# VH-VL binders against q5qx64: the designs that were tried, part 6

Target 1, 184 residues: q5qx64
Amino acid sequence: MESESHWLWLFNTESGKLSVKLSDTDVFDTPYKPSQLVNIHFNEQMMDIEDATTFQIVSETLEAYPADKMPCAPQNAALNATAWCRFGRPQMPQSWHFQKSDISEWPLERRLCELNSGFDQGLFLILDTDDEFATCLLLSEGMQLSAIKSLRQYHVIKVTLNRLLPATVDLALSAQSNWGQQLA
Below, E stands for the ipSAE of ESMFold2; O stands for the ipSAE of OpenDDE; V2 stands for 0.75 times the mean of E and O plus 0.25 times the DockQ between their complexes.

## First folded at step 1 (VH-VL)

Design p11 (framework fv_nepuvibart; at its last look DockQ between E and O 0.03; V2 from the best seeds 0.00; counts 0 for: pae E 16.5 > 2, placed apart)
Fold by OpenDDE, look of step 2:
Structure p11 (fold): chain C 184 residues (1-184), chain A 123 residues (1-123), chain B 107 residues (1-107)
Amino acid sequence: as target 1 above (184 residues)
Amino acid sequence: QVQLVESGGGLVKPGGSLRLSCAASGFTFSDYYMSWIRQAPGKGLEWVSYISSSGSTIYYADSVKGRFTISRDNAKSSLYLQMNSLRAEDTAVYYCARAPYYDFWSGYRFDYWGQGTLVTVSS
Amino acid sequence: DIQMTQSPSSLSASVGDRVTITCQASQSISSYLNWYQQKPGKAPKLLIYAASSLQSGVPSRFSGSGSGTDFTFTISGLQPEDIATYYCQQSYSTPYTFGGGTKVEIK
């Protein structure tokens, strides 16, 4: 994607949609509702350097994975992640939906994780972490949390670190890298 | 203002042990990750270890793994580095550094450093 | 481990000159790159984080750019107080690694 693009945030008060104008003919709609957002008191706003940087980081991170192993397009995920980072309302932890992992330590550089609800397992992008919690964006098309509750793609949820599982795609990449080195 | 003050450096023989301390002030110590970075005389910088805010997550460079132990006391706003089985190549100025939480925007960075304490390992 | 190759190892420029330092990563690190300034006998100081973000309190003559594997650090209008060694550092993955440093001197 051309880094020189003047992208715009668009918020429609009537429809309640937050969108990104990528060009005169290309507008990306985020799935987020007004109730999930803060500081949306605008109709049109230019993306700033921080937004652009966030988008670039997320895009490059996701593009490093084989496309066939990812449940979403990197660009879409990056746009939604950027939107959430700019406008997302802080979330309360909802760790009880997920099973505990046996992992005692989580590397800060791990940007993907999986969460298991007991009903389903989903791939997430970690937007931020502190010493106790991770804010995660669902990359999978959906995830069942219970018999009656499911998450939609790009839903953001906050969980305790002890719920995070290593992403299968990361494990696969690591294995491939190690194997390649052994063969070289 | 943010202050980090290292102490505990000195001369030690190969195979010996030394414990470094870092006293933090001017900020809420328990809200930050902390790291040790070292610099051999006339050389570049080398990351040694980091520890999470609560101490629950710890990582080491391979060069010190199994020999060094990082720890913290949040009540005392102090960071420690226990160094065992010291080698000549461990000779360096050791810096303690503060790091904020990880996020996509900023990543992991060392935004404040102490003035360092010199560790010399020599026979 | 990710290797960081920094160039040049040293340079000399005049006051007011534009100074450029480059850092190359052995693999893509996205924008997870920081730049530090270390004056003689002092501790390093963070100048730039996330490849291009200026740390609070740092003069605007300092800037950074780049992503992926190639990064650039720039001093627009070198000042006498800028005599120092500058380091890039990747924060993409552990172990966190630094470039070899660039010693900047005034002619």
Scores: ipSAE 0.058, ipTM 0.705, lowest interface PAE 3.9, mean pLDDT 90
Fold by ESMFold2-Fast, scan of step 1:
Structure p11 (fold): chain C 184 residues (1-184), chain A 123 residues (1-123), chain B 107 residues (1-107)
Amino acid sequence: as target 1 above (184 residues)
Amino acid sequence: QVQLVESGGGLVKPGGSLRLSCAASGFTFSDYYMSWIRQAPGKGLEWVSYISSSGSTIYYADSVKGRFTISRDNAKSSLYLQMNSLRAEDTAVYYCARAPYYDFWSGYRFDYWGQGTLVTVSS
Amino acid sequence: DIQMTQSPSSLSASVGDRVTITCQASQSISSYLNWYQQKPGKAPKLLIYAASSLQSGVPSRFSGSGSGTDFTFTISGLQPEDIATYYCQQSYSTPYTFGGGTKVEIK
C-alpha cells in the first residue's frame, strides 16, 4: 500500500477514537481515545509529509522481518505508530512493571525490543528514546503486567533504557551481527 | 534563532593537542544529541563523534578512537572535542551539529550546523 | 561500516533543468537516509531526512525517494542558488557515513 498525502486524520463518531480516512470507503481505527492525545482540536486534518514518512519507515522496518515472526500486520502497526507520534500524550515512566536487562547501553539501530513483566514478555517497537527513557509501542496481541493489569496491542508506555531486552527475532535473524558484541 | 559557534581551531604540530568548543544558543541544549563532523580540504564529510543529551552515550569513528574525547556542559550550553596525538590526516574543518532524538526508528538527522573551525596539523 | 556510493561525482546543468543524483548503500538501511546541501565556504544544510521528508523551510523543488539500498535526490527546476555540493548520509547505524558528494554546476 502506498501512503498518499490526501489521507485524513479524524475521530470516529461511534467509537470516539482517532482514525485515518484512507479513501471514501476505507477508514482505519486506531485504539487511541482523545484523553490519550494532544493537539486534537480538529474535525479533519490532512496527513503531512512527516506523517507519511513515519508510516513508510515503520512499514519498511516491520516488513523486513519474516511475517511468521511478527505478531501484527506491518501497515496496521505503522498507522498506529504514526498516530501516536503525531498526537500521543507524553507518558510517565512505568518501569516498575519490568525486569532489569543488565544492558548498560542500547544500540540506536535496534528499533525492536522486548520487555519482561514476570507474567509475560512482549515485543515492542521503539518510537522514541533519549539517554534515560524509551517510548515503546506494544506489537504483541496483549501483555500481562500483573495479576490485575494488562496492556492491549498498540498500547504505548515509557520505560527506562535498562528495562529493554534484545528482541528474540533480531537475535535469531542476526546471529552473526554485532548485536551480541554491543551487549558485551 | 538556533546558533552553533565553533572555536579552538588552529595550527598544531603532529603529536600535539587541541580542544574545540561549540557554543549553542536559541534552543534547549540539554534536549539534543550533538555530533562533531569534519571535512578535509577539498574532500567530503566524515562523521567523528556523537554524544547523547545527558552525556551518558558516546560513539566515535574508528579513525579517532583513543585519541579524541567528546564532552558537553549542559549548564553552559557547550560541546567540546579534546583532540590528542594529532596526525596530518586530522587536518580538516570541524563542524558541530545537533541531532534530534525524537525519530529513533527514522535515524538521526543533523538539522543545524555551526560554521566550522579549521584545524591544521603540519610540521 | 556501511559504505555510501554517490553518483555522479559532478554534473553541469542549465537553470530550469531537472537534476537527479543517486546514492547506493552497501547494505539495506531502510529509509534512514538524509540529503545535505553545501555551498562553497559554508556549512552543510539539511534538505531531506528519512529518504523523502522535506526539512522545514526547504523549497518544494527538492525531493527524495527510495528505500533499502537505492536512493534518489531530485531538483525540479534548477535555480542559480542551487549550485552546491550535495551529500547523502545514512543514519541506520554508527558510524554515520556520507556519500562522496555530487558537485552541481551551472552551464
Scores: ipSAE 0.015, ipTM 0.544, lowest interface PAE 7.7, mean pLDDT 86
Fold by ESMFold2, look of step 2:
Structure p11 (fold): chain C 184 residues (1-184), chain A 123 residues (1-123), chain B 107 residues (1-107)
Amino acid sequence: as target 1 above (184 residues)
Amino acid sequence: QVQLVESGGGLVKPGGSLRLSCAASGFTFSDYYMSWIRQAPGKGLEWVSYISSSGSTIYYADSVKGRFTISRDNAKSSLYLQMNSLRAEDTAVYYCARAPYYDFWSGYRFDYWGQGTLVTVSS
Amino acid sequence: DIQMTQSPSSLSASVGDRVTITCQASQSISSYLNWYQQKPGKAPKLLIYAASSLQSGVPSRFSGSGSGTDFTFTISGLQPEDIATYYCQQSYSTPYTFGGGTKVEIK
């Protein structure tokens, strides 16, 4: 994007829509509802340096992957990730949807993961971790979690760290690039 | 209270062009995603195109990609469909429909539809 | 594209009957399925969204169920005003495809 510092958060109180104004004529709509958001007491608000940094980091992370291996446009994922990092409501973990992994350590620099519900397996961007949980944003088009629940693209779920699987795209690139680590 | 009124339909020769309009009232137009859906005479419904509330995100059915262009003017509360290179297969009633904001599990749905405008492509 | 197979294509039933219409997706669409009613000469009307949620103002005799690939729409006590064609529609991914429709008539 050419001018991230000119971007504005827009929030429409009547419709509950959170958006990014990218230019005089171009607005990006996020899929998040007000019940998923906090700190939305504004009509317009300039993006700050923290937002711009998040956008840049996510864009660069995803752009490093071949386009045919990513289920999303990196810039769209970065805009939604930035929106969630700024305005996303803290979530209760929902680890019970996902199978446990046998990974004993999760490298802090690894920003992609997969989660397996037993019904489906999806590619996620890790937005945040603490000593117990990871907050994960779905990059795949959609993911069935149970017989009656699915997660939609760019929506966020919180899980315990022992549910994280290495992303298939990282395993393929590691084997191809002769990296020093063997992913499980 | 919600009203969607399509216009601009009519008879056109194959290869011709036509522009459909949808005038919206009774709601804040700029807050809704909008769609065009069509129905050939005696046939079922076919989704045509979809545009986000700002106009920044647009999708088309494969059958119309490269020939049709969806657009909106939020200041005029109007939705448009520019149809170029028309074929006999494009003969249909064209409906304007709105989609409310997307919920985590609900997905998109077309909760209000206009009455439609007929497009006939015939020599 | 996700194909939506709707059956039957038509049915005829008596007032008061329970009517069941099915819809199958060519791949999982979770619960992102809507049902619409179209009366002759009129625009479609949303009845059910998210597989089972009743749209505001829709009579409770209409219901939906299912997830994944198999979905069911039910009218629990058919009324004369329910003569219409009913369509399922997936909203999981573009293009948002419709089923072929089920024409419901009264005997």
Scores: ipSAE 0.000, ipTM 0.461, lowest interface PAE 16.5, mean pLDDT 85
ESMFold2 (binder alone), look of step 2: mean pLDDT 93; pTM 0.946

Design p12 (framework fv_nepuvibart)
Fold by ESMFold2-Fast, scan of step 1:
Structure p12 (fold): chain C 184 residues (1-184), chain A 122 residues (1-122), chain B 107 residues (1-107)
Amino acid sequence: as target 1 above (184 residues)
Amino acid sequence: QVQLVESGGGLVKPGGSLRLSCAASGFTFSDYYMSWIRQAPGKGLEWVSYISYSGSTIYYADSVKGRFTISRDNAKSSLYLQMNSLRAEDTAVYYCARHKYYYGSGSPFDYWGQGTLVTVSS
Amino acid sequence: DIQMTQSPSSLSASVGDRVTITCQASQDISNYLNWYQQKPGKAPKLLIYDASNLETGVPSRFSGSGSGTDFTFTISGLQPEDIATYYCQQYDNLPLTFGGGTKVEIK
């Protein structure tokens, strides 16, 4: 991770999408168009301490999992998560696509979840929760929601808490090693 | 089977208040988001407000924010709209409507009430 | 706010004609668009949801298509009972917004 002095938010002039300039020779493109974002009236904007903190937390969280069990590169997911947390436009809930879960309480320490549309089951990073909803970023390469609708990798959706399913990767871990006995 | 019945409309002077009610039957009211949509005489449809299935999430159109309050009573299967500081431009037929999807804010409005007329004039 | 531009504002057609109306969103709304029919003096009725799905009990002559910013609603073989104003509506983002409506009349 570089300091906030080195990293800049900007818009790619060719794609029109939000990007992060990591160095003079390294630019990361997010999938996010201006219409999906707020507070974007700038040419260049330095990453601040909150951006750096979000990137670090997400990177460390995803890197703790075996690489062969993750559908994405941790740093790519972390940059996209940071971009959405900073600039993402508030989402309308889309809970109707997804199976209800048996879980009545979602533990705050669980940052990964799965959602089941009946067509597909996708792995998501939880970006934020309140008492009714979770904002979730798709880590899987794609997810079919219906006969006519699919989510692309890194798309963000909002769902009711009763749609969240335990992530298979969390259940595969030793009960005593990472998340405590609640995940056993 | 599914019915939505509005009441509480009438004539009111500018600056006045009015409370609309919507009585729901034929479905599990507590599973659905509900909206109020209005239509001024001879004009198009304008969304006013929605409330989540539990009542925890509420949103208002800018034109009514700070003046109108949406609420619900799931035990009574009823939706309400408290309208304060009424203006001539609030004159409209007010419809209550059910969001099609369980627990989601997805707003195909699959059932509508008959509407109740609110007239704001001096 | 997402602006929904609907065209035409009115049209006249003969029974049996194919009627097409369009709706354009000011930004990408994926397929989060619905079509409603409103007959004079009555509440609106949902015809098409999520751009292309026919609501239960709605005649098959009604159809919808499109994604992103451009959407089309079609009546294949206009019937006398189809005299109404038709509205599109987006639910991709708040506030929820409707098109201005298209009044369909018989010649």
Scores: ipSAE 0.007, ipTM 0.599, lowest interface PAE 8.9, mean pLDDT 88

Design p13 (framework fv_nepuvibart)
Fold by ESMFold2-Fast, scan of step 1:
Structure p13 (fold): chain C 184 residues (1-184), chain A 121 residues (1-121), chain B 107 residues (1-107)
Amino acid sequence: as target 1 above (184 residues)
Amino acid sequence: QVQLVESGGGLVKPGGSLRLSCAASGFTFDDYAMSWIRQAPGKGLEWVSYISWNSGSIYYADSVKGRFTISRDNAKSSLYLQMNSLRAEDTAVYYCAKDRGYYFWSGLDYWGQGTLVTVSS
Amino acid sequence: DIQMTQSPSSLSASVGDRVTITCQASQDISNYLNWYQQKPGKAPKLLIYDASNLETGVPSRFSGSGSGTDFTFTISGLQPEDIATYYCQQYDNLPLTFGGGTKVEIK
């Protein structure tokens, strides 16, 4: 991988495809449709320090998760997370798909969570959180939400904090603090 | 240009069988869920069946369960509906339809022209 | 099953009129509702998705609103090419269900 300071955002104005140019021979395409992104007016733009910071934080978060249980390629997840944080449109909450937990507050330092739809339980990266909601990116290869609705890998959703469940890494830590007892 | 072209409709007697086909072009077929929707003459729209992008999730309306089978061939960009034990109430124009988004935005954004199935003695 | 009730079943209006169609779900479906236009002899076309989002390429005179159980579809300046039957459709739960349709005719 080249230095982050040499990476470029690429946007094809005809196709609406957002990509990352990693080198002269390596271009990463994001899966995000134009309708999911804010208006982009450049063809090429350098990644800035905020982009590099987001990529670094996500990469470090994923590195802490057991490699043999990681459902995605960490670099791909980190690139998609960085793309969403810069260009993703605000999401409407979709909390009703997910079972409630007894958790009403989430530790800011915990950036991995799981959500349970009753049909499937997926691993998510938390991109952002406020006092009411979390914006979550799907790391699992897919997740069924209902009989007729499914999320594809790297899809971003917004849910209330009381939908978040501890991830596998956090469950190991929660044995010391009774966090695992809150799973229902 | 997105196109869906249905074929295989026709006149059959009660108890007979037909196989409908839907040829897709102009989009990445294997990224999208597909549905069959039917419309009886002079009546409204009725959902018949759904298949996910990888055939991992398949669903049917109660009226066709056990008689109809939905399938897809992603290598051929084709969707199928095998219809067995046909009844007079199955008489309808059958549409294949594409899901709007690859994240399952459940709007059916493109539809084929429809193929008429008539079940009568 | 979730029942979708549309009203009116038919209406006649003049070019330039505001046309309003209502759709009521038998239970809360949040914003999981689409609106389709079907012209005589043609396949349906998606106009509005997720209750209020205008599909790409659809004229701005079409709009949708509502959430929960009560939804409204509006054509703010009826054009001759808008003669069609309009359907709402929920996708909160299986089976997918459509309203009975509203036939819009020009006077």
Scores: ipSAE 0.006, ipTM 0.495, lowest interface PAE 11.6, mean pLDDT 85

Design p14 (framework fv_nepuvibart)
Fold by ESMFold2-Fast, scan of step 1:
Structure p14 (fold): chain C 184 residues (1-184), chain A 121 residues (1-121), chain B 107 residues (1-107)
Amino acid sequence: as target 1 above (184 residues)
Amino acid sequence: QVQLVESGGGLVKPGGSLRLSCAASGFTFSSYAMSWIRQAPGKGLEWVSYISGSGGSTYYADSVKGRFTISRDNAKSSLYLQMNSLRAEDTAVYYCAKVRYSYGWFYFDYWGQGTLVTVSS
Amino acid sequence: DIQMTQSPSSLSASVGDRVTITCQASQSISSYLNWYQQKPGKAPKLLIYAASSLQSGVPSRFSGSGSGTDFTFTISGLQPEDIATYYCQQSYSTPLTFGGGTKVEIK
C-alpha cells in the first residue's frame, strides 16, 4: 500500500488519539499517547511528501524480509514509524535495561537491530542515530525489560550505540551490494 | 564543531606509494564509519573506500582494489589511506567523509577540505 | 554497479528562477539517494538525504523528490550563492556511485 494523496493525520484532542485516515471507511490507530507526542493543535492534517516518503522507505525496507521472519505487518510498522518520525517526542536514554554488545560501533548501513535485556531479545527498526545514541522502534510483539517492566509493540526507545546487536532476521542475499546486506 | 583535516598529499611518480591521513574532531570518531572520495581535476566525484567504525569491515572501488588500504586508529581519531602502485589516473583531490545514519539510511554529512595527489612522471 | 545518470550536465538560469535537476538510477534504489552541492574550490556539502530529507541548516528553497529509479532536485528561487555543481549519489549498494554532476551558472 502506497501513501495516497488523501491520507490524513487525525488527532482527537479530547482522547489524545493519533490516527491515520486511509479512506472514508479505513482508519489506522497509532498506539502513541499524548505524553509521547509533541503538542498537536489540529483535528486533521494532510500527510505531506515527507510523510509519504518515510512511509514508502520503511515499507520497502521491511517488505524485503521474509514475512514468516518478521513479527509485524510491514504496513503497520511503517505507519507507526511515520507517525513517530513526525510527532514523536525526544526520548531519554534507557540504555541501562540492555546488555552491552561486543561491537565497538554499529554498521550504519543496517536498518534493523536487536537489543538484549537479559529477559528477552527484541527486534527493532532503527529510526535515527547520532554521535552516541540510536532511536529504536520495537517490531517484536512485546519485550520484557525487567521483572516488572515490558515494552509494547511499536514502542520507541533511545539507547547508546554499544547496546545494538545484529538482527538475525537480516539474511537477505544479493550478488551485488553485499555490504549493504552484511548479514546475507 | 565537526572537523576533518586531510594531509599527506603531494607529487609522486607512477608505481610509487603515498599515505593519506585524516584527523577528525568534534564527534565520537569510533561511532562512525568513514569513507574516502576522490575527484580528478575537472571531473566528478568517485567513491574510493569505506571503513566501519570498528575497522572490521572495509570496501573498495574496483579501480583501487588490491592497491589501496583504508585503516583507522580510533585512539587517535585518525583515518588513513595507504596508496600503493600509483597510476596517473589516481591523480585527484582526496576527501575524507563522515558517514551519518538516519532513519535506516546513511549519507556523508561532513567532508574534509581535501588533499591533492598528483601522480606524474 | 549502479549507474547514476544526471541531467542536464550544465544549465544557466537567472536569479529567482526555479531550477530542476534529474537523476536516474540503472536499477531501483528505493529512496537511498543523496544530493550534494560543491562550490568552486570547496569540498562537497550535503543538502538532501533519503531522497527528500533536508539536512539541518540547509535553506528550504532546496528540495528533493522521487523513489525507485527517478529522482528530482529543485531549487525554488535561485540565489547567486547557489552557483555550484550538484551531485546525486546512491547509497543502496557498493560501490557507492555518484551522478556526473550538474553545473549551475547564472546567465
Scores: ipSAE 0.013, ipTM 0.540, lowest interface PAE 8.2, mean pLDDT 85

Design p2 (framework fv_nepuvibart)
Fold by ESMFold2-Fast, scan of step 1:
Structure p2 (fold): chain C 184 residues (1-184), chain A 121 residues (1-121), chain B 107 residues (1-107)
Amino acid sequence: as target 1 above (184 residues)
Amino acid sequence: QVQLVESGGGLVKPGGSLRLSCAASGFTFSDYYMSWIRQAPGKGLEWVSYISSSGSTIYYADSVKGRFTISRDNAKSSLYLQMNSLRAEDTAVYYCARGLRYFDWLPFDYWGQGTLVTVSS
Amino acid sequence: DIQMTQSPSSLSASVGDRVTITCQASQGISNYLNWYQQKPGKAPKLLIYAASTLQSGVPSRFSGSGSGTDFTFTISGLQPEDIATYYCQKYNSAPLTFGGGTKVEIK
C-alpha cells in the first residue's frame, strides 16, 4: 500500500496513543504516547506531502531487504518512522550506552545501522542525521541498554555518529557494491 | 526564495589558479550539504565535490583530487572552490548546487546559474 | 567506480508521443537514482529522486521506475517545453556519477 492524502493522524480513544486512520475500517496504532510527542493539539489531522514522502522512502528502503532478514514488517516500521518524524519530541543524546565504532564517516546512503550496548546489539533505522548526531528508531523486538534500561521496538534514541555500526544485512547485500570497500 | 549565485570564473592559462564563490540566500545555508558540478562545452554533467553542513565531511571526484579544495563560510552563507594546477580539460561551466537535507537524500534540488571557467593557452 | 550508461544518446519524437529513456548502473545502487532536465543555456532541474518519486511542482507526465541496475524515465505525452537533455545520477555513494545524457528533440 502507498500513503494517501486521506490518511488521518488521530489519537486512539482507548490507548491514548497516536494512530493513523487508513480507512473507515483500518486503523494503525503507533506505540507513541502524547508525552513523547510535540505539535499534537488536534483531534484529527491529514497526512501531508512530507509525511507521504517519508512513508514512501522508508517503505522502499526496507522492502529492498529480504523479509526473513528484517525483524519487522516494512510498512509497520514506515508508519512508525513517519509518525516520529512528524511529531516526535527531540531526544537528548544517550551515546554513553554504546560502543564506539571505528568508522571515520558514515555513508550518506546507509539508512540502517546497529548499536552495541555491551548487553545487546540492535538493528536501527536512521531517521535523521546532522554532522554530529543520528536519530535512530529500533527495528529489533527489543534491546537492553544497561542493567536497568531497555528499549522496546520502535523506541527512538539519539547518538553521536561514532556509535553507528554497519548493519549486517547491508554488508551481505553490498557484496556486489562498493560500500564494503569504502568502509574498510 | 532559494537562490544560489556563482562568481569568480574567467580565462586562465594552464597551470593557473581560480577561486569560485557561491552566494546562497533564501534558506538556512548551515543546514545543507553543498556540491560543485561542472559541464564542459557540449559535454555532460560531472560531479566535482561536496561538503557537509558543518564542513567536516568532504569528498572529491578523482579528476580533481589534490588540485581543488572545497570550503564554506556558514556565517556568510557562501561556498567556495579553490582550483589550482588548472588543465585544459577543466574548462567548463561550474554550478553550485544545494544537496542532501536530512532524510531527503536529494543531492541537487536547487542549482545556481553557473560560472564559466576557460583554461587555454 | 560505478559506471552509469544512458541510452539512447539522442532521440527525436513528436508532440504527444511517449518517450522512454534508460539508465544502467554497472553495479547495484538500489533505488538511489535521480533524473534531471537541462534546457539549453540553463542549469539542470531535479525531476525525480529515489528512482520513482516525483519532485514537487513537476508535471505528472514525468515518471521513473526501476531498481538495482536498470532504470527507466518516461514522458507520457511529450510537450514542446520538454525539449531538453535528460540525465540520470547515482547517489548511493561517492562519486555522485551522472549518466551521459539523452537529448530529446522534436521531429
Scores: ipSAE 0.000, ipTM 0.499, lowest interface PAE 10.5, mean pLDDT 85

Design p3 (framework fv_nepuvibart)
Fold by ESMFold2-Fast, scan of step 1:
Structure p3 (fold): chain C 184 residues (1-184), chain A 123 residues (1-123), chain B 107 residues (1-107)
Amino acid sequence: as target 1 above (184 residues)
Amino acid sequence: QVQLVESGGGLVKPGGSLRLSCAASGFTFSDYYMSWIRQAPGKGLEWVSYISSSGSTIYYADSVKGRFTISRDNAKSSLYLQMNSLRAEDTAVYYCARSGYRLWFGEYYFDYWGQGTLVTVSS
Amino acid sequence: DIQMTQSPSSLSASVGDRVTITCQASQDISNYLNWYQQKPGKAPKLLIYDASNLETGVPSRFSGSGSGTDFTFTISGLQPEDIATYYCQQYDNLPLTFGGGTKVEIK
């Protein structure tokens, strides 16, 4: 998208609202609260090449899936993923909410995963991994974690790699099922 | 075992055309952004163009806009650069380069490069 | 375009020396800077990404530091195989731009 070269980060320093100005008439609001974001000291800032690149890669990844199998609009997910990658605060791991998987190593090319809380199984986009953890963005409309706790769509959570489950959409589309891959 | 092999370089007169190819192996080519980077004899590195994993996002340096076209064929694991209206200042070794996995996580760098192919534009 | 200025353009040092190369950006690029090594007749190799992170398989004698507009690349204990031209590269904004390079020679 050539138009992304003109996109601006908008930040209301009083309210803590983070948005993306796509055009003079089109503003996308992120769901992220000020407490979830690093300190931001500008009112307007151009998206840089890293932002544009993150947006394009996420958009292309999600658009490759059949629309009827995705619980979100790819463009909205990509804008929120880009916002989190740029401004999200580091998360404390909350692996105890989720069941362990039988996967020994996660393939780097698999960017979608599912997590099972025992109450619900949600579809996530993997934003980042290290040798121990994955940072995951919820694509599903919501996900129940317990009798009294739920994640909202686009919530970001950090879990140990042994919580990641294969996304059902990947299993349905793939003629190959190989999960023994080197990670990182 | 990641390997990038360029071909198609050679001698061409000003105003002529050349098509460069880059054959990729040892990785899933369709998962990576790819770039062309050039280096004039005895000079530094100059980024020329990139193309996204699907081919939908393309960017060119101002020096080559309107003359060069980047493309890819994921089924053949190949990257191309069609060069038209060549000028003496386009004389360079042309490298194809892969953007690493860290590009997915917001870091942009070139983790693997081909050995380059020489393009000489002279009368 | 963001201009990247490297200093010095060339240097000569002895084996075991600590050598430093600097890179200045014409505007604030945060830490969005990479360092590459190019040996004579060879393609460049990534050494440092994101100003200070060492690429896998790269010897620990190489390091990077800095943020904003001023960056430093250091080789602690120069080895014969380190003879090369070193380039910085910014990725804060398009077009991607490289520094002019620093040629490192022994003796």
Scores: ipSAE 0.005, ipTM 0.480, lowest interface PAE 11.8, mean pLDDT 85

